# VH-VL binders against CheF taxis protein family member MJ1615, part 31

Target 1, 255 residues: CheF taxis protein family member MJ1615, of Methanocaldococcus jannaschii (q59010)
Amino acid sequence: MIDKSSEIARFSGKGILITPKTLEKPLLKWEKLEIILYKDKIVFEFVDKTIEVGVEDIEDVGAELPKKVIDIAKSTLEDITYHSSIIIKSKEFGNVMVGFAPETSIYGKAPIDNFLRKLFYILLNKKEVKILYNAGENSENTKWENGFLTFIKKRIKDGLVTKIEYRLVVEILDNEDSKIYDIFSNIKDVEIEEKDVDGEIEPVLKILQVKDGKDIISYLYTKDKKVRLFILRYMVILLDYKYIGILRYLQETVE
Below, E stands for the ipSAE of ESMFold2; O stands for the ipSAE of OpenDDE; V2 stands for 0.75 times the mean of E and O plus 0.25 times the DockQ between their complexes.

## First folded at step 11 (VH-VL; framework fv_acimtamig)

Design k2 (from j4 with heavy chain T104V; at its last look DockQ between E and O 0.65; V2 from the best seeds 0.60)
Fold by ESMFold2, look of step 11:
Structure k2 (fold): chain C 255 residues (1-255), chain A 123 residues (1-123), chain B 106 residues (1-106)
Amino acid sequence: as target 1 above (255 residues)
Amino acid sequence: QVQLVQSGAEVKKPGESLKVSCKASGYTFTGYYMHWVRQAPGQGLEWMGIINPSGGKTYYAQKFQGRVTMTRDTSTSTVYMELSSLRSEDTAVYYCARGYIEDVYGLYYFDYWGQGTLVTVSS
Amino acid sequence: SYVLTQPSSVSVAPGQTATISCGGHNIGTKSVHWYQQRPGQSPVLVIYEDSERPSGIPERFSGSNSGNTATLTISGTQAMDEADYYCQVWESYTYVFGGGTKLTVL
């Protein structure tokens, strides 16, 4: 019970609850919001309402806000220069979107990204995948490797200081060793392709990397289509891969 | 090589205003936030607010809202902090401190500090 | 508002290890930074991001952060380490300092 109440991350700022019903309200506006992330649940605390769902009921992160919601911010002089969203599954009304923005834009998007790094860790860490690493366009005779998503810590010198970066990778475990595939760096193109995965035709991510002037084509299978969506969102939002392949449809809007 | 040089000590009376300057050198002035932090005699550090020298946008601690104004002059690489309606409780050493601007990683610390400016408010 | 709690003072003999605590609710989920302030001087960053040392800070300075406590550790403590030490986090768009710990070296 105490572990279920152990807070992992918190976002404080402004939020707006978006449903067909709330979009019809004459007083729809951005209001104070706290978003609290736990190991197994996420809580949205509005002024007079609290919404709690399990992390399995998160359907999307970073979907574009409706134009009406952006226009409401302009008409009420709310600064939402940097904003994002989370879509959750409601038993009563289907999917519900929560738009959110920091209290001030002085820090840029960092308050959002700091929270979302923790959220994507919960959504992606230890998720099972299958991979064809560096298999090229004609991968018919290569074997899928079973692995999982994990995060590794990288220390990057930036002038006189060291920045800490956590990067998503694919880890393969065998009986005596493990292997890391860093397929989420140096990406030039991302597409979805149908491919035979252990006897069944499935949608997979096709990832083109360019390392040391060489093209590397890998294929990543996730059984859960939400995990595939979260990988794509992670690449756009936190890795800043803009306008390549299918990622063009997942860009965050800044207006 | 990074250096933050502040204006000299001041003695003020209650009700007056102060304006402390902080001249930056050794780095790209508009590439980093500037903060103001004060320290009353024998007391700890207290954050007052932040200015982005690129564009001049500010954010102030609630305690100082309405009394503090931070500005900058990019041509001289200088930030200014004004505090109005002074009281004896405003007696402190005032520091400027440099902070990172980072879109992806929130590097929320101060890597270089000015030498401090003692402001004494007494009748 | 968010509160960081530090002991008022810590005393240590030269050459021994000093530990300075910084308590805060869920501080282990935050990035903790530490500053040294020698008498009459400006603060100096000695640890950032919980455990990283800026260039020029001796390896005898280290840091850790988990649960509700962050800790600054100074091994092989020297007389010149005698100073006030402050922990700091960012919370809700503001910068929060601990009350400071005076380290005295025998």
Scores: ipSAE 0.652, ipTM 0.848, lowest interface PAE 2.0, mean pLDDT 89
Fold by OpenDDE, look of step 11:
Structure k2 (fold): chain C 255 residues (1-255), chain A 123 residues (1-123), chain B 106 residues (1-106)
Amino acid sequence: as target 1 above (255 residues)
Amino acid sequence: QVQLVQSGAEVKKPGESLKVSCKASGYTFTGYYMHWVRQAPGQGLEWMGIINPSGGKTYYAQKFQGRVTMTRDTSTSTVYMELSSLRSEDTAVYYCARGYIEDVYGLYYFDYWGQGTLVTVSS
Amino acid sequence: SYVLTQPSSVSVAPGQTATISCGGHNIGTKSVHWYQQRPGQSPVLVIYEDSERPSGIPERFSGSNSGNTATLTISGTQAMDEADYYCQVWESYTYVFGGGTKLTVL
């Protein structure tokens, strides 16, 4: 169990605080940034300021940086080839976007992804969901199952070493038995559809997978819109699934 | 089998430059980072810098910035480390060490090491 | 700068368990790696990511990491295990080594 007060992850690099006001300032620049993740909060340590917010105040992850910010980086010859962002609701600053990039691009996006993996763990782990697994044309009797998102550890042998990968899955608990649905692997397509969930029409994720040469369709529902957003962000950022439907949804959400 | 074979021992004078080579074999050379680590006699290991698989990017420890240059030749599967303005304190065994494969996250360790190259700096 | 602290030396009798510590601020949140260096030889990776063993490393080698201390444990220590051991982490784009521990098998 991770102590709430214990540091879970840290990102070291450079960052920029983005608000409507700061975007109007001509002297906006990238500066040294430390992002520290705890179980219950996230801290952004800039050179001259520190922003601390609860995990619940994280509004988005991986949103596109404004063009102006990119232009500023170019003008100052700041290497932000690899970057990401976190949108937070700050008591002091309101809704703000923190853009961040590695100190050096030598590792590519790895420093970002490593941090974001832990962030998504905090954001998504144990979140309640409903799932229709393998609800294809022949599954007329498939019912919504209650479960939660969880991360499982997979070991992959790679030569001399074993690589550890954490994979997001849905776990169903029924009568003390656990069932795991791996619905975030071998994805062919993802869409958002409206479906009847417990008598209400709700937007759900439709996930098309290919397993053993067969198409499998599953539906995933969550009551929390932010959780849904984070799932999509996770898929796009860490699983590199860039489906048109998801991208449209994400664009609409940011607008 | 992965092998890293380094150039032979060298004797240098203060103010001179050293250049050590590390030839890699037994794996996809362009897939892995390479590091240089040195060890002074009777002392511990000291990281000097890293070069990415393509050789296009390097990052050096602050202590060696301005004096160290790492290069990579994909045609010969060889990595080079040059250290200039040598001092007596630069006397050490210099190691090349393979890092993690590109796009593999969280692997910040050295899985294979060269045999080392002793460089002695003396007046 | 981030610093890793190791004992300068550890002694163990053959067949006994050797424990080598590596101290660092919040090191439990980092991945710790361990290297063995026998006299006159190059370092060899013996533990990576706190507790994983590379192929070819005996099972008697194990690792743990929590809080401010990482630990390398060698059960059933053998004469061949006499070596210098170094812990290593990545911090702020730097690879940091401990000072090393000389393990003597008595």
Scores: ipSAE 0.514, ipTM 0.810, lowest interface PAE 1.1, mean pLDDT 90
ESMFold2 (binder alone), look of step 11: mean pLDDT 93; pTM 0.950

Design k3 (from j4 with heavy chain D103E; at its last look DockQ between E and O 0.66; V2 from the best seeds 0.69)
Fold by OpenDDE, look of step 11:
Structure k3 (fold): chain C 255 residues (1-255), chain A 123 residues (1-123), chain B 106 residues (1-106)
Amino acid sequence: as target 1 above (255 residues)
Amino acid sequence: QVQLVQSGAEVKKPGESLKVSCKASGYTFTGYYMHWVRQAPGQGLEWMGIINPSGGKTYYAQKFQGRVTMTRDTSTSTVYMELSSLRSEDTAVYYCARGYIEETYGLYYFDYWGQGTLVTVSS
Amino acid sequence: SYVLTQPSSVSVAPGQTATISCGGHNIGTKSVHWYQQRPGQSPVLVIYEDSERPSGIPERFSGSNSGNTATLTISGTQAMDEADYYCQVWESYTYVFGGGTKLTVL
């Protein structure tokens, strides 16, 4: 367990603070930025200001930057080929978007992804979910199972070294036995569908996977809309799953 | 088998430039970053800079900015490091090292090293 | 600038366990890598990502990293293990090495 006061991750690069007000300012610039992640809070250290918010005040991750911000970068010859964003609810500044990019693009998006992996861990780990696993045509008697999101460590050999990958999964606890559903691998399609969850109609994630040449459909429900959003963001950003349904949903959420 | 073979030892005078080569073999040359690390006699390792797989991007340690140039020739699987305005303090063994870095995992270490090139800068 | 601190030297008897420390601010949040450099030779990666061993590295080599200290441990130290050892991290787009530790096998 990581102490709440202990730094979990740090991103170093450049960033821009985006608010409706700042977007109207012609002098908006990308500046040096340090993002520090803790278990309970995230800190944005700009050159002349620091923004600190709780993890619970993170509203979105990986939202598209406004076109104006991109244009500003171009005009100032800032290399933001690789960038991302975090939307936060700040007591001081209100709802703001922090755009951030590596100091250099030499490493591609790796610096961003590395930081975001840890961020998503904080945002998603141990979140409660319900799952209908393998609820295909032949699963008429499939019931919702209670579980939680967790990350498992996978080792992949690559020549001289072994790569370590952390993968998001759903863990079910039943009678002290744990069962793990890997529903975020080999995904063919993801949609949002309304389903009956414990007597209420709720939006759920429909995940189509291909395993051993067979299609497997699973449904994932979470009570927290933000968690659902973060799951989708995780899929798009870190798993590189860009499905039309997800993109539409994300677009609607930002509007 | 991965091999990094560097050019031979050189003797230079202050104010001159050095250029060391590193020829890579035994792997996909265009798939890996390359680094240069130097070591002064009896001293530790000092990172100089990195060049990306395509050779189109470089990043140098602040100490060497303005004096160092790294280049890459894919046709010969060779990386070059040039250091200008040499000083006596630049006397060192210069190493090329393959970087293990990729976008998915973000690993930042050196898995293979060249044999080193001794460059002596003396009046 | 980020700094890694290593002891200048460590001595161990054959068959005993050698421990080499690498200190750095919040180094436990970073991935630490270790290199062995025998006299007159090039560095060799012996531990990566805190505790992983490359293929060909003996099991007697292990690593840990927590808090402000990373540690390289060599169990059952052999004469061939006499070398300089360097820890390394990535920080702010720079590759940072420790000052190195000379391990002597008595």
Scores: ipSAE 0.649, ipTM 0.847, lowest interface PAE 1.0, mean pLDDT 91
Fold by ESMFold2, look of step 11:
Structure k3 (fold): chain C 255 residues (1-255), chain A 123 residues (1-123), chain B 106 residues (1-106)
Amino acid sequence: as target 1 above (255 residues)
Amino acid sequence: QVQLVQSGAEVKKPGESLKVSCKASGYTFTGYYMHWVRQAPGQGLEWMGIINPSGGKTYYAQKFQGRVTMTRDTSTSTVYMELSSLRSEDTAVYYCARGYIEETYGLYYFDYWGQGTLVTVSS
Amino acid sequence: SYVLTQPSSVSVAPGQTATISCGGHNIGTKSVHWYQQRPGQSPVLVIYEDSERPSGIPERFSGSNSGNTATLTISGTQAMDEADYYCQVWESYTYVFGGGTKLTVL
């Protein structure tokens, strides 16, 4: 028997439910939280309540926490250096932010990042895209290729250790041969531009890569603007592209 | 070559404390986690806790909370594990083991182990 | 509390393939590491990240992990492979070992 609702990932730690009402309460606090990810849903288990939403109701990942929430964490948690957030649309609470942090900072960002890798896989894998690969600045006479986002396994040697990483790429749907575009590595710049996509002017990601001393400019169209946001968040959070192009505006702010 | 050399075997009575040392060589001491793992006679491996030698931050398995203390001396590249209020079931071989500090990827395994220190707790 | 289950023993003839299982709920979503402990010796890492071999570990050692079971496979088993084998994961900030499997080569 196939398990359709099998748990994909779990984050254990401290969390806080952030709404306009909770920010006004004198007893706002971080408490025990379990976040459980499934293929089709995400569950937030607090001490007194459980919030469950479909993955389609995830609105953002890694948005900046309010200063009040950070200040509370500094007084009540071991260390708030490593933290993140998920914004969801819930029927009970409307749009809410869930802040979360690990039980201990001794493992660095890894507990958060390991969970977020699984989350971004759910949010991005098999999402339809259109791409103009290596089209340069003047791309109006080139044809968009239909494809989808997928993750490929990479073995990376780091000293005596082989790391297994999963890299986001674009796989071409219409190619007679399997064709993979690795457009999320060696990125020098990322911008949003308007381009004609099969007859309609649409916002697209413009990605500048430098490979072997050569500039490669590609354009990536996503039908769903939320998928575009998740691509940008993935690049900032997990690929550490913080200080290039528009990604500067998605990094967390030190206050 | 990476080497972890532990202090010698000890015999203890119930209620006493043990303190085992683990001297590291052949690598940058503060660049890797150090763990303590024990093995009772004829039994399996049991993780006790972790220390980051850079700064000395620790995290202990819940079973040992309140009884275990891990410290380090960066000038001698040595980690110490102290277990208090000993009982006969604390009779075990105690190992130090090295782990990678990988703060974003999570490489959660032990690549080098000390030779082990037998501690016998008997009245 | 997260539990890893291993068979207590496995016996194989020399030259045959040994398989040692490590069961855990959703273990396929975790990174599994394997250690060999020969009698009277310290553990030695033989597989990390499900299927990777440290340098110096023979190619006859391999690993896999999917669903609720991780497996250590030793092909062409030799007398020197007779040892206890432990699987290990990280879960909720802690390191969890299986109970160990004694491999006997007869």
Scores: ipSAE 0.751, ipTM 0.887, lowest interface PAE 1.2, mean pLDDT 89
ESMFold2 (binder alone), look of step 11: mean pLDDT 94; pTM 0.953

Design k4 (from j4 with heavy chain G106D; at its last look DockQ between E and O 0.59; V2 from the best seeds 0.64)
Fold by ESMFold2, look of step 11:
Structure k4 (fold): chain C 255 residues (1-255), chain A 123 residues (1-123), chain B 106 residues (1-106)
Amino acid sequence: as target 1 above (255 residues)
Amino acid sequence: QVQLVQSGAEVKKPGESLKVSCKASGYTFTGYYMHWVRQAPGQGLEWMGIINPSGGKTYYAQKFQGRVTMTRDTSTSTVYMELSSLRSEDTAVYYCARGYIEDTYDLYYFDYWGQGTLVTVSS
Amino acid sequence: SYVLTQPSSVSVAPGQTATISCGGHNIGTKSVHWYQQRPGQSPVLVIYEDSERPSGIPERFSGSNSGNTATLTISGTQAMDEADYYCQVWESYTYVFGGGTKLTVL
């Protein structure tokens, strides 16, 4: 058998390539796009061009599209009611935005979310973090635990349907203790705060959860600020934490 | 008790149109997609298209684009499928089938099916 | 267009295990659903999301999906399981069925 499992996910739909050069073109249009995700790279196949970058060159997911790009869809009667974006680092042009939308809005945002779920898995899985779990408001002398982001599979009954969810959690690096912290559920507030992380003042995520009627405050540190951005995007886009704390400023646009 | 009840069998001539109804009961009609799937005698299942009864938006399989029209009447909880310019190859059992609408995990399958409507197209 | 390939028939003795394959390029990255259609009847969903059973489907029905092959497995096969079985995926906004497999219980 030939191993054909290298492709992880595919999005088919409409897309638009946004660079300083393409924004100058009079015939910039939404066109057919395939986005193919691999473990190490992502490929954007437009009608007559293909762009390929490593996953480390993905800079953002779900940033707001420029008004001109929205206006182009309106003027050409393209339905982009649900849309998203991926920003990549191009050697030729610096940061490049790819806007994308499903072929039809009849399925809502689900075609986008199905693809982005796989993308966030690639962007977040096994990324190193430090955590103060349930440390409270004044956690000055609490020691950070080393861990990494991982996804756990859950079967969730919702009426007549069992949903299979992959839920982001923090797993602690400890040979004897296997700890899983589910800090991304029941969130009531998220902020960025400066905090002492093993002797250095660093920006961290402050996450307020409510569990069993009690407030739980945890702090999450990521060395890579892109990982921090991807965590925030994941919470807004896939977990629908839109109107709490800093997340209210990271909403994707709708049409 | 979810139930999808379709109109009765029909015999058609080439060039005519067929129109099959599917009356839904036992659930909130506008809360679920409705699909049409056909099956020629001795053959497999073939998806034709989808309608969202809330607002009436449709999407059709490419093979049927331009020949198929799906509509709904929310006051009677009924979906209709019309196929025009019939040929003998359109002889099939036509099924309506219900699909879930979900915002975060698309449930791309059919949980309840109508009893089927045999449409025979013969010269 | 995306194609799903099934064997045309599978025969098993009562009480034995039946396996029905569904082949497709990178099908392991897709959610696979399975329907049973008894002669003269409407299809019935028996597996969804690769391996989940709807309420009322016996535990002897199970499913798996990896690589280029999804599989429906019926353990302890009974005469009532004699039917046509279809796999199905969603691809590019459309619903794609396999060609169907006739399961015969002898």
Scores: ipSAE 0.659, ipTM 0.848, lowest interface PAE 1.8, mean pLDDT 89
Fold by OpenDDE, look of step 11:
Structure k4 (fold): chain C 255 residues (1-255), chain A 123 residues (1-123), chain B 106 residues (1-106)
Amino acid sequence: as target 1 above (255 residues)
Amino acid sequence: QVQLVQSGAEVKKPGESLKVSCKASGYTFTGYYMHWVRQAPGQGLEWMGIINPSGGKTYYAQKFQGRVTMTRDTSTSTVYMELSSLRSEDTAVYYCARGYIEDTYDLYYFDYWGQGTLVTVSS
Amino acid sequence: SYVLTQPSSVSVAPGQTATISCGGHNIGTKSVHWYQQRPGQSPVLVIYEDSERPSGIPERFSGSNSGNTATLTISGTQAMDEADYYCQVWESYTYVFGGGTKLTVL
């Protein structure tokens, strides 16, 4: 277990604090930013200010930056070709968006992705979910299974070296035995659908995968709306799954 | 087999410029970052800078900002490092070192090294 | 600037285990890589990402990283292992090397 006080990840680059008030300031600029991630909190260190919030106060990840912010970067010749954002509830500043970009674009989005991988780990790891796995036309007796999100290590050989990739999966615990559903690989489509979950109609993720040339449909439910959002953000940002359905949902959620 | 072959040793005077080449072979040249690292006699390794696979982006250590220029020629699979305004302290073995594939994974280490190029700066 | 600290030298008898430390602030949160440099030769990657071995590197080489110290361990040290060893990390878009450790096999 990681000590709550121990630093988990750090992003170094530039950033901008975005609030309705700051957007009205003509001198708003991108400035040096350090983002430090802990198990229980996230810290944004700007040049003249520091914002610290609990992980539970993270509201969104990877939301689009306002056009004004992008225009500011253009006007100041700041290279933000690669950027992302984190929306937080701050006691001091209220609901704010922090936009951030690498110091240099030489690595592309890699610095962002690397940080976000760790962030999503903190946000999603061990979150409880229900799953209908392989609930296709012939799955008349498929029942919701209780599980949790977890990350597994996948080793990929690349020449002389082996790359380690962490992949999000659903783990089911049954009678001290665990089984893993890999529902975030080989995805063909993702939608949100209303389904009966324990007697209540709830929005669930419908995930269409292709395995061995066959279509597999699984449904994923989480009680926590933020967790659902983070799953979708994870899929879009780190798995590069940009499906119209989920993009629409994400857009509506931010508006 | 991955090979990085560097240009030969050079002797320079203070104020002059050096330009070292590194020819790569045995892999997809345009897929990997290239780095330059130097080592003064009897000293440790010092990172100088990085150039991306396309050659369109570079980033240099602060110590060498304004004096170092890295370029790459995809047609010849060669990377170049030029250091200007040479000083006696620039006497070192200069290494090119391969980084990682940009589109695949973040590798912040050097998996292959050139044989090194000794540059001596003396009056 | 981020600094990595290594002992200047380590001595080991043949067949014994050599341990080389690399100290850095919160280095356990970083990926540490190790290079071997034999006299008159170029550096060679021997450990990457704290504990991974490149193909061709003997199993006697291992690495660990936690807290403020990364460690390179060479079990069953052989004469051919006599070399300078450097740890390396990435910090703030800079590649940082330790000062190097000379391993002598007595």
Scores: ipSAE 0.644, ipTM 0.852, lowest interface PAE 1.0, mean pLDDT 91
ESMFold2 (binder alone), look of step 11: mean pLDDT 94; pTM 0.958

